# Designs tried in a protein design chat: VHH binders against UPF0598 protein C8orf82 homolog. Part 1

Every score and structure here is a prediction.

Target 1, 218 residues: UPF0598 protein C8orf82 homolog, of Mus musculus (Mouse) (q8ve95)
Amino acid sequence: MWPPSGAVRNLALVLARSQRARTCSGVERVSYTQGQSPEPRTREYFYYVDHQGQLFLDDSKMKNFITCFKDLQFLVTFFSRLRPNHSGRYEASFPFLSLCGRERNFLRCEDRPVVFTHLLASDSESPRLSYCGGGEALAIPFEPARLLPLAANGRLYHPAPERAGGVGLVRSALAFELSACFEYGPSSPTVPSHVHWQGRRIALTMDLAPLLPAAPPP
Unless a header shows other numbers, all headers, positions and changes below count from the first letter of the chain; Kabat numbers aren't used for antibody chains.
ipSAE, averaged over its two directions, is called F for ESMFold2-Fast, E for ESMFold2 and O for OpenDDE. V2 adds 0.75 times the mean of E and O to 0.25 times the DockQ between the complexes of E and O.
[cut] stands for letters that were removed.
The coordinates of atoms that the task and the answers printed are left out; those that the model quotes come from them. Centres of patches stay.

## First folded at step 4 (VHH)

Design t10 (from t1 with S31D; framework vhh_7ocj_1)
Fold by ESMFold2-Fast, scan of step 4:
Structure t10 (fold): chain B 218 residues (1-218), chain A 120 residues (1-120)
Amino acid sequence: as target 1 above (218 residues)
Amino acid sequence: QVQLVESGGGLVQAGGSLRLSCAASGFTFSDYAMGWYRQAPGKQRELVAAITSGGSTRYGDFVKGRFTISRGNAKNTVYLQMNSLSVEDTAVYYCAKYDEWGYLPSFDYWGQGTQVTVSS
């Protein structure tokens, strides 16, 4: 029960049995052992979230739909407790940390730790974006005016919880759906200027741009 | 190096049909999403249709039910079948290659465009 989904974690550790392969990450590669105990009763685990919002054990060799974590309660707990890593441990390689009891769950990400996967909309409710497989429990208000199409990497961004960096990536399939709403101005044919949403023509603010680094991740 | 060459535009009467083609070279065509955008003089560039590498399609509101996007990976070509054309469809139609990193078009790799003119 708590810590939640011990069976999910045990299964993931078994499935993460990988053969050693030569890495191209060079001398900056971080050294750890999954489940290591730096002090009595403390356990450390290392995770990776990809640009599709799928969560993996960091040392998993295969990162695809089959090997990602799918347990709703685990995902909700993990991402609800996510914060910047100020622990003094692994900060450069794993910039986020989710604390679950005596477990330190370190996270690195391909792009952003929050990746929006679904638009939740109905006639009676204001639209919301759900992230990282958490459904209704990991959803925030959809703000179309604050969508940021980033020409440098062809990706789409949206506001996210401040504890997780304040800006999240819109998953490619959802970005593709939302891109149908964009219009380009005559002064800038390379970047959308407006979004059409529910019968309204809304100017894009571009206010999220300063929150993203100029250099894309490798 | 990346080249997109649009063809099939022309003058057509309202209610008519046209088929546009975009021949692509300089990249692995089957790995990328492709799209069609249009721009009328003094107007904004807007999405007409897009198709992913897996074949999923997306259409602009003003063309749904009238236009169909398709792709021929063996020919490195994306197509736009335009039916029930109206004067409002008069524009330069641009082919766009999407970036490998996302599903937004790479704006550095647009074609020259093909003019479509619909007369009443």
Scores: ipSAE 0.006, ipTM 0.451, lowest interface PAE 9.4, mean pLDDT 82

Design t11 (from t2 with L104T; framework vhh_7ocj_1)
Fold by ESMFold2-Fast, scan of step 4:
Structure t11 (fold): chain B 218 residues (1-218), chain A 120 residues (1-120)
Amino acid sequence: as target 1 above (218 residues)
Amino acid sequence: QVQLVESGGGLVQAGGSLRLSCAASGFTFSSYAMGWYRQAPGKQRELVAAIYSGGSTRYGDFVKGRFTISRGNAKNTVYLQMNSLSVEDTAVYYCAKYDEWGYTPSFDYWGQGTQVTVSS
């Protein structure tokens, strides 16, 4: 059910408002009100996805496992409708948008809007990577040759839906597991040349690098 | 300032055991993955074992089942228990701090190393 059930969204709004009723920690980069109506019948909501693929109301003071959205139906619908923000509104601060009729759900992200959290692999099925808590419904084919270890920021990336920028972040716990199979070239500790996957030695293409902005090393 | 200090290396007979320790300082230890690497003369540095901040581990194929990596977050220390040692395990063992994303060791934050020599 889209928009997300009133109970789920109202609970999140209550949690965000409760947290914001406390002393403000930090300055908001842009001014808005959750549920604002800039024109009749239009409502706007503002969201944030972190480096672990957890989705929050943007104005939540605390962003942890307790305060993130966990409703599978909501997460699947939200991320399935995610597109670049070309609305003319909040584009610099919220580069992605999930539309539901006249409801605009703006999203900003810590790294990428798609964050892979789980490898879905079995002997009977081709491996897939699941993102942002959506399980099987938000999963794409795992392409080990296209894993991108990005030296500039020390992070691991993988192809993602084009509507969400074509590249997604692999969360650190999953990146740690996947990188166990990396083979490094002669005296290159930061740029692996191959990945060993299911008995195969696979050359890394590095083809995703142009899709990511340059970032200074951490 | 990040510091990693290895200890516990030495001379041991084949079939013996050693426990290496790496005392870490200058960063929030519990938030980072830690690892052990080794380098024998004339060979490339290779992964022995690594442990993620959440406790998951990975091992080099040649040590799996013989070595165990663990961490003590309260003591800012990572350990490597080495059992059933063979002559092929002779190397300098290095403690490494991983980058924040756990896929590669932070090159500038390696320990000085501790020598392990296994005699036949």
Scores: ipSAE 0.019, ipTM 0.445, lowest interface PAE 7.6, mean pLDDT 83

Design t12 (from t2 with L104I; framework vhh_7ocj_1)
Fold by ESMFold2-Fast, scan of step 4:
Structure t12 (fold): chain B 218 residues (1-218), chain A 120 residues (1-120)
Amino acid sequence: as target 1 above (218 residues)
Amino acid sequence: QVQLVESGGGLVQAGGSLRLSCAASGFTFSSYAMGWYRQAPGKQRELVAAIYSGGSTRYGDFVKGRFTISRGNAKNTVYLQMNSLSVEDTAVYYCAKYDEWGYIPSFDYWGQGTQVTVSS
């Protein structure tokens, strides 16, 4: 069901009620009230996705496995409708937006809005990467040649739906798992040049690099 | 002072078994992923096996089903059990400490390596 059941969402809102509006950075302060109505019959909600692909109400005091959204239908609908935020509202603090009728669901993210959590492999069909808790319904073809190990931040990236920025983060546990297949350059053991996948030695294209900002200095 | 000390290398016949150990000190061992890399002459250093702080394991395709990585947090030691050894497994084996954030391991903390030589 989209949106999440009234009881589940209302419980999360009750837990978040005593927390003030937040931003993804300390500089860009934003003020909102969950469920606010700027126009009759319009409702606005504010969400956050972390580096593990877990979705939260943005103003939730606790952001852990217990408090993240787990409803499969809600997650599938939310992330399948995700688009860049060009609404003229909250664009700097919430760069993505998922629309459901007259309900605007603003999203900010720790890294990328798409975070790959599982490799779905079977003998009968090509491997796919699943994102943000959506299981089989939020999965795209796995393209090992297009894995982007970004040395500047130590993170691993993979193609994602264009509507959600075209590049997604591979969560740390899965990235570490996939890194077991990496072959490193002779002059730089921290910079992989190839991935060994299903008996093949595949050169990494690095074609996703322009879609990501350079990591800031440590 | 972070130290990694490998042991257990040596000469073994093809089809044999060997157990490598890596004793770690100078950091909170249970909080970090640990791994084994190997490097043969004229080849790049490659990942053999890794074990996450939570106990999940990952293996290179060339050793999957033959090698087993494990850890003893109480002893600050990571192990590599190597079975069904072949001549192609001949290499210097290095223990490594990883930053658990992302895919890039920390290469500042490597052991001296231990030589494994497999003869026909």
Scores: ipSAE 0.025, ipTM 0.316, lowest interface PAE 5.1, mean pLDDT 82

Design t13 (from t2 with L104Q; framework vhh_7ocj_1)
Fold by ESMFold2-Fast, scan of step 4:
Structure t13 (fold): chain B 218 residues (1-218), chain A 120 residues (1-120)
Amino acid sequence: as target 1 above (218 residues)
Amino acid sequence: QVQLVESGGGLVQAGGSLRLSCAASGFTFSSYAMGWYRQAPGKQRELVAAIYSGGSTRYGDFVKGRFTISRGNAKNTVYLQMNSLSVEDTAVYYCAKYDEWGYQPSFDYWGQGTQVTVSS
């Protein structure tokens, strides 16, 4: 899938190319035009991923199931190439960047750039977590001991590729399912101490805590 | 403006069944997780069952295999099918709406409750 399938992206870009520069919601105001060319043969595009792992053009007026990107190959290519933004451009507003040749795809996120949406399990293979709608192609080993329940926001986190920050959000629906396996100690009614997984009682390491902000936004 | 109206409670013999209903209004029902809590005399409220907007379910260990939670989005109603009832299930049952359920439930409204009494 190289270069990435542009069918859905090309359609979205036709609509975006006539849009005025927009402010990023919840981030410092920045000015850009979708598909802008700051230098010859370079194109820049701006994206947003929500807490459900849905990817949007950043300047989309509506962000719902209808307007999110659904093309599997595009999502796989986009998130497989995601890296911290060290380009010298838009770093504060778009902390991640997915490069495709001379195409710069800037990303900002509601919570984490990696959002786990599905647990992939079979009788013959170790379980994996799939993220951002990428199915089997965007999946990593499930490590139950490293699940991090964050009391401050009630959200659940799991290791993610280092290139994308090392920690990912577990989507609410999946966190709800996984929370059925949690065990709470008598001194910690709001933070589980263990997870029961495949007949084993596993202590939570809490090792991801330093990677997350101490105080969540309202 | 959120309203949750429970119904279906009553007196039942041990081993019997009851179906509770909760009619919801004042919010986009299909977008929210819903649940059932219960409170017995002199006890704290405890989670009985919950159902996510996508249909995933969670149960308290004491009701697994006996109770089934379900939802009818077209009718803005959540249900609790209670089978193999025991005296220990005697409580007031409350319907709840959750704003978000990560690893923990987040709820903003409970109904007035419906009494379930199980006799030996």
Scores: ipSAE 0.329, ipTM 0.596, lowest interface PAE 1.7, mean pLDDT 84

Design t14 (from t2 with L104P; framework vhh_7ocj_1)
Fold by ESMFold2-Fast, scan of step 4:
Structure t14 (fold): chain B 218 residues (1-218), chain A 120 residues (1-120)
Amino acid sequence: as target 1 above (218 residues)
Amino acid sequence: QVQLVESGGGLVQAGGSLRLSCAASGFTFSSYAMGWYRQAPGKQRELVAAIYSGGSTRYGDFVKGRFTISRGNAKNTVYLQMNSLSVEDTAVYYCAKYDEWGYPPSFDYWGQGTQVTVSS
């Protein structure tokens, strides 16, 4: 696997370019009106999710803890229905779309549309990561071997639902806690080789690299 | 049952024009995007044009300015007006139904295709 074969590297680059086209970084030169009705019975709304996993109306003048959406049922419904935006409408500025009844909810993001905020530990089940304020309802299995520290931006990533791009950002506070579990090889003090989790020494796969806008070290 | 029936193909000289039609049945036509794909010998199927349920359009880079896609919701028909045809446009043209609001997005219903042959 190291170095990867020419064919494998070329495929990974093609997939990375395709995923970058589906990333949440939108162009900021679009005009819309919140709640606009382009067709009978259809309402369109425009949203933004930040690096902390907080959801806002895109045109909110202030984006802070007070102005973010906190309604659990709404957050669960919104993020459960999130898909890449292939509608032909606002794709460049809002790469993701959530359909809630007759509402088209367009989303752009600071980093990734899925941002993990909490590690859910339970004596009765395997650990899970919760995202975007959705608690237990927006949680997926924690896969420590697939954690990806990205050297280019100093951020940590983890698998996410494929419909939301397949990779999610780990919120900075949680990333700091999880980084304590990393082991660095003698020849690479800045890139971890393993993660120590529940008494096990687990090799990092680095398989999420093709899904991110910036390529990490292989 | 979803049915797509293409028509309008044929043999035409370079620089000529053809208009393809696709008659659709078995679904709520106005609620779906429609597209045209083509497949030339030795090549993969490629998107020629798409028209979304809201009326916006998308074109493949090689046909921009020459081809125009349109739809008639009252007749459940999508059209492809092909102008300034070149030999490179020779292919079987397929009509496809597209779920623009679903995931994964896909053209999952194809017609039988109609042959377009452009001679020099």
Scores: ipSAE 0.005, ipTM 0.357, lowest interface PAE 10.3, mean pLDDT 81

Design t15 (from t2 with L104Y; framework vhh_7ocj_1)
Fold by ESMFold2-Fast, scan of step 4:
Structure t15 (fold): chain B 218 residues (1-218), chain A 120 residues (1-120)
Amino acid sequence: as target 1 above (218 residues)
Amino acid sequence: QVQLVESGGGLVQAGGSLRLSCAASGFTFSSYAMGWYRQAPGKQRELVAAIYSGGSTRYGDFVKGRFTISRGNAKNTVYLQMNSLSVEDTAVYYCAKYDEWGYYPSFDYWGQGTQVTVSS
């Protein structure tokens, strides 16, 4: 549902509001109120996506399977409209924005805004990776040569829509599945050099590395 | 502090079986995925099998149906049961601790390896 169904959004707002008791608030650099109206007919909402691709209201204290958004239509519309936040508002804290008319939906992420959750493989079509719970509607071509195993954090990355930063995180369970195809060089047992996919031995390009921050110094 | 000690390697005739063990210490074993890799002379190191903390497994295509990975969390040990061995399985076998967040072969630590030699 886009905008989110009244029931879904109202329930989430009620849950967030009830969880915003004094003891639930931490020290934060940015301040906002869910549904705030900086100008007539404009509403602003604030969201968070975790390393598993689960979407939450940002101010929800509990972020687990129970409190994440699960409505397929809402997830598809939200992530399809996601763009870098160049609005002049909350850019440092919420680097992405999904717009629906006069509704501004700000997003911050634990890792990447796109988190791949499933490999969609079929005999009739080239394999695709699906992200953030959107199924077939939120999927892009799977490019095994462009998988990036990042030593700095132990995570796996893959190309994502340019509008959402160009690189996405592969969820841990899917990364484990895909890691079965990796091959290591003789001089570097901890960094894979190739991926074996559909009978072919493919060299990893590592071309996504510049798009990701380096590990902090020790 | 983290230590991985492989054992069970040796000489075996083609068609035979062998069981490898990897004793782990210095971390909460039950919370991490574990894997087995191998490296044959002149070849790259490749995944043989891996087991997730929750029990799901992944295998290299060349060993599916022949090898079985398992874990004993009470003993902090991961095992590799190798059946129907062929000369192509000759390699040094390494135990590896995975990063649960990435679940790609991101190894904080490798074991020292154990040699498996299969004769015709």
Scores: ipSAE 0.000, ipTM 0.260, lowest interface PAE 13.6, mean pLDDT 80

Design t16 (from t2 with L104K; framework vhh_7ocj_1)
Fold by ESMFold2-Fast, scan of step 4:
Structure t16 (fold): chain B 218 residues (1-218), chain A 120 residues (1-120)
Amino acid sequence: as target 1 above (218 residues)
Amino acid sequence: QVQLVESGGGLVQAGGSLRLSCAASGFTFSSYAMGWYRQAPGKQRELVAAIYSGGSTRYGDFVKGRFTISRGNAKNTVYLQMNSLSVEDTAVYYCAKYDEWGYKPSFDYWGQGTQVTVSS
């Protein structure tokens, strides 16, 4: 029952702080109005991307499959123009910005702004990962050696465009599929050391780890 | 408190079949992906099969076409149907749950496992 025990409350608080350090979703309450015009001919819009790579208007009361953006052309344009937010506006709460002329599209995210959703077959035999519902147009080369299984949260990460932070989340369903290829050492049953891909045994580099925020102290 | 209880293991001759069950409690079963892992003596723990909450499945290359994973959300149970068993399938089989965003099973919630021994 509520309120829960002190031990449970303390653990929940630590987990919440750890998750906030890894995501671009701010906990600060900020005031905005969708479509606001801070200066002539400028419009500002506010968006949220979840752990499945689904894009929403930030102020949507319900965030599910029905309310997410599905238009391919819009998603491709939005994520292709995504950059770090250095505008001097809403930086703490919306760390990324997609510009379309005089429209400023601010973005916050549950984990990473890039979320990989599909492994795509390539005509050139090189597989690619597609992100955020953008299909072929939002796809990058699949680099199995650079997969980062992060022990702290159990999530899987992969290289992403540098403009969007250089690291993206692999969504749960795809991470689950890719985990079949992992090899664990006898001393570490929770952190894989290698990935088996197309007949090759590949050592994981763990080079993406420094790009993710450290968990705040308990 | 989360519990996973495996059953259905035993001794079987090569070419035979076994059906494993994993009864789950202490969490909202239908919201989690479930999997089966195995570990033979002196070998690494390896993924046998997995089933996502939405019903999507995947298998280790060594069991494709022979094993089938399924789930019964009404009974909070995941199953592994094992056909055409070979001596190489001899191992302790473990049930595991995955968090919503995870690649790895929750090892804190693995049960005692169930022994499968294939003779001849």
Scores: ipSAE 0.046, ipTM 0.378, lowest interface PAE 5.2, mean pLDDT 81

Design t17 (from t2 with W101Y Y103W; framework vhh_7ocj_1)
Fold by ESMFold2-Fast, scan of step 4:
Structure t17 (fold): chain B 218 residues (1-218), chain A 120 residues (1-120)
Amino acid sequence: as target 1 above (218 residues)
Amino acid sequence: QVQLVESGGGLVQAGGSLRLSCAASGFTFSSYAMGWYRQAPGKQRELVAAIYSGGSTRYGDFVKGRFTISRGNAKNTVYLQMNSLSVEDTAVYYCAKYDEYGWLPSFDYWGQGTQVTVSS
């Protein structure tokens, strides 16, 4: 069993401190202190989620499988409370905020704050996609018609909770598995037009495209 | 820095076999999916086969049951075993490195290609 979330976070803070790199004077960085208190009984913490859906303390020097948060209860609480940061604090650097009691947990992300890691299939219920290590407690209905293969960056996207931006990244391993179901048009062998799911041939809507950044210029 | 070098192409009679190899360098080979695409004159480039870092495979509709993709992580090489070749398999075959941030058909690097010609 994992220890309580407070003990897990304290351990992560210790690891982040010991891995902290010297600040380069030529590189601008957002100024904060983990656990800072702008007003009585309010604590602020700063987090980062990568393209694999792994959550880290933002100031962790090394971000890998060993240093990411793995406590299920903490991950469920964090991501279930996630919303856009309209606090007036750190909005440009940390576009999302998770309010957990008296804690403000600021989040920045490599791609999207929601990263789907697993397809949950059940004989009794419709399939769901699980995100960010939260198992069945962090899952959304799987909508194959709304899968967005984005040619500009080669990434696969899926609807996510509106509070977390409405669109989530499908991690590479899951995208590879789902790609086995794709059908390609005669004019575009590398961009799928349909997905074959549970005996159905489903056209891709591409309706999520406006929610994602524009392609980089040539 | 990333380099993909295809080999093993050539002229073969219909019903014959060829084995293509792609030697990779400049990246951590075992961490990336790899694939094979082909392009015949006047046609679009199409997926032949791909293999994930964990060993899962995907095949194009016209080659299922005839071609087998495999990888040798110790040799930084991906292979395509082509059996029961037909004239329709005549094309330039390209090795591709998969973008781990994306989905299978979106490759971020292509090799120079190797010509496969199947005679009747």
Scores: ipSAE 0.012, ipTM 0.329, lowest interface PAE 7.7, mean pLDDT 81

Design t18 (from t2 with W101F Y103W; framework vhh_7ocj_1)
Fold by ESMFold2-Fast, scan of step 4:
Structure t18 (fold): chain B 218 residues (1-218), chain A 120 residues (1-120)
Amino acid sequence: as target 1 above (218 residues)
Amino acid sequence: QVQLVESGGGLVQAGGSLRLSCAASGFTFSSYAMGWYRQAPGKQRELVAAIYSGGSTRYGDFVKGRFTISRGNAKNTVYLQMNSLSVEDTAVYYCAKYDEFGWLPSFDYWGQGTQVTVSS
């Protein structure tokens, strides 16, 4: 269904309407109204993606499995069109932007805008990682050699589309399953050196490290 | 202080069984993944089994079908039931607490280990 179902968005907007963020005189906050029209035929919406890859309206009071967006076509369209926000609008608070027709969909994220949720593997196809609830339509080749275990925050990362920053978070449940394949060297007990995948012993490249923030102080 | 205390190791004949226990203290046990690792002399440390806070499990390839990991949240204890033991299972077995993100063990919170020796 193109464009994405209005019923899904209307339901989410209804759930968020009575819970709007307020601008306090003593506190600096991003000021917006969901569905605002800064110019004719333009609508602006504001979204948040959590560490589990679940997408919400940014001003939703509750962010859980019930309130997250689940419409596959909407999620596919949203994340397929995601790019860095260079619009001149809300750049500091919403670093990513997805354009859908006349709609500007601003996104902020808990960790990364791409969050891998499922490993897609079959006998006939190379394995792929699916992100943000988009199933096979939001899936990229699984590159086990490029998995990045980041000691600084205890999280696992994987390559993602360059338009979305080039690196994505592997959600904790999937990272836990994948970590069964990790091999640790005696010199690095907290960071794996290799991954064992489909009968292969693969050295981790650590090539994604420069794309992520520095380690926190000890 | 986080403490992990392993027990249940010992000498057993090939084909036998052992049950390892790891008593944990100093953290909210039910909120963290727990795991068992082993290290034989001259070998790399390897994953034996791990259990997520929600109860899902994973196993090292060499122990699948023979070992079972479980947890008793009321007793703050993680268990490893080892069946059909072979000489190749001889190692020091270590209990590990995983980070809050549930995928990396915190090696600052390893136990002292318990020796398992399997005789032919």
Scores: ipSAE 0.019, ipTM 0.441, lowest interface PAE 7.0, mean pLDDT 82

Design t19 (from t2 with Y103F; framework vhh_7ocj_1)
Fold by ESMFold2-Fast, scan of step 4:
Structure t19 (fold): chain B 218 residues (1-218), chain A 120 residues (1-120)
Amino acid sequence: as target 1 above (218 residues)
Amino acid sequence: QVQLVESGGGLVQAGGSLRLSCAASGFTFSSYAMGWYRQAPGKQRELVAAIYSGGSTRYGDFVKGRFTISRGNAKNTVYLQMNSLSVEDTAVYYCAKYDEWGFLPSFDYWGQGTQVTVSS
């Protein structure tokens, strides 16, 4: 549980401290120092989760499989404590926050903070979707009727914990696998109307659509 | 602009084989997932097979074990080898380019289709 192992956290801090403190983005520019202490005994850390569900220190120059966090217990604790950022600090740049005692762990995301990476399915148990590398511990029931293929960006979404926004991104490889089950209606050849799952033809509810941003202007 | 051109369809007897080809242009072929869909008269378009840029494949339930999808990145072409054909496989077959994430086929960039007719 929190805090993450001292070795993992200390190594990450050393690596981050050696990099530029200022994060450069096209949308929002923010200035911070990893491990900064705005109040006695309070520490602030800044993270980024990509479209594959990989977690990084936000100021890492290289964001690849080598530099992402892989510690299962750390990932489980981090994402289990994730909440909307209402702290009054960095809300525009880091919309989510994972609190551990006096540590504030700010998170920004490429798409959604929850990214589903694996379908956990067996003949003996109801299928579940696992997110962000957390395995069984970060898994929720798979609800095929509630899959949302979003025409505006070509991405697939699924329900996620309310504390993390209620909707999660299905990563590309998993979405591709699940797309084999889609059936398209006559009203739009690009938006599926049904999903075929375990011998059943299930109508898509589209109930997650209001939780996602409106399509960008043409 | 993206262009997809299907070929290889035709009339074949039940139990026979056909190989469909889709020649692609206007995008970096090797970076995108590609798929084959089919549509029979009065039915909705359904997935036949798809292949991810990394080579992993997915198949529709009714074609598993009979059809094989493959790609030739050097030739910008995706193929569908259809074996043990049955009359239920009669349809127009469409080639589809997937979006950059491989989530959904972009129907805006579909080919004209190629007709496959299987007789008993």
Scores: ipSAE 0.000, ipTM 0.333, lowest interface PAE 12.7, mean pLDDT 81

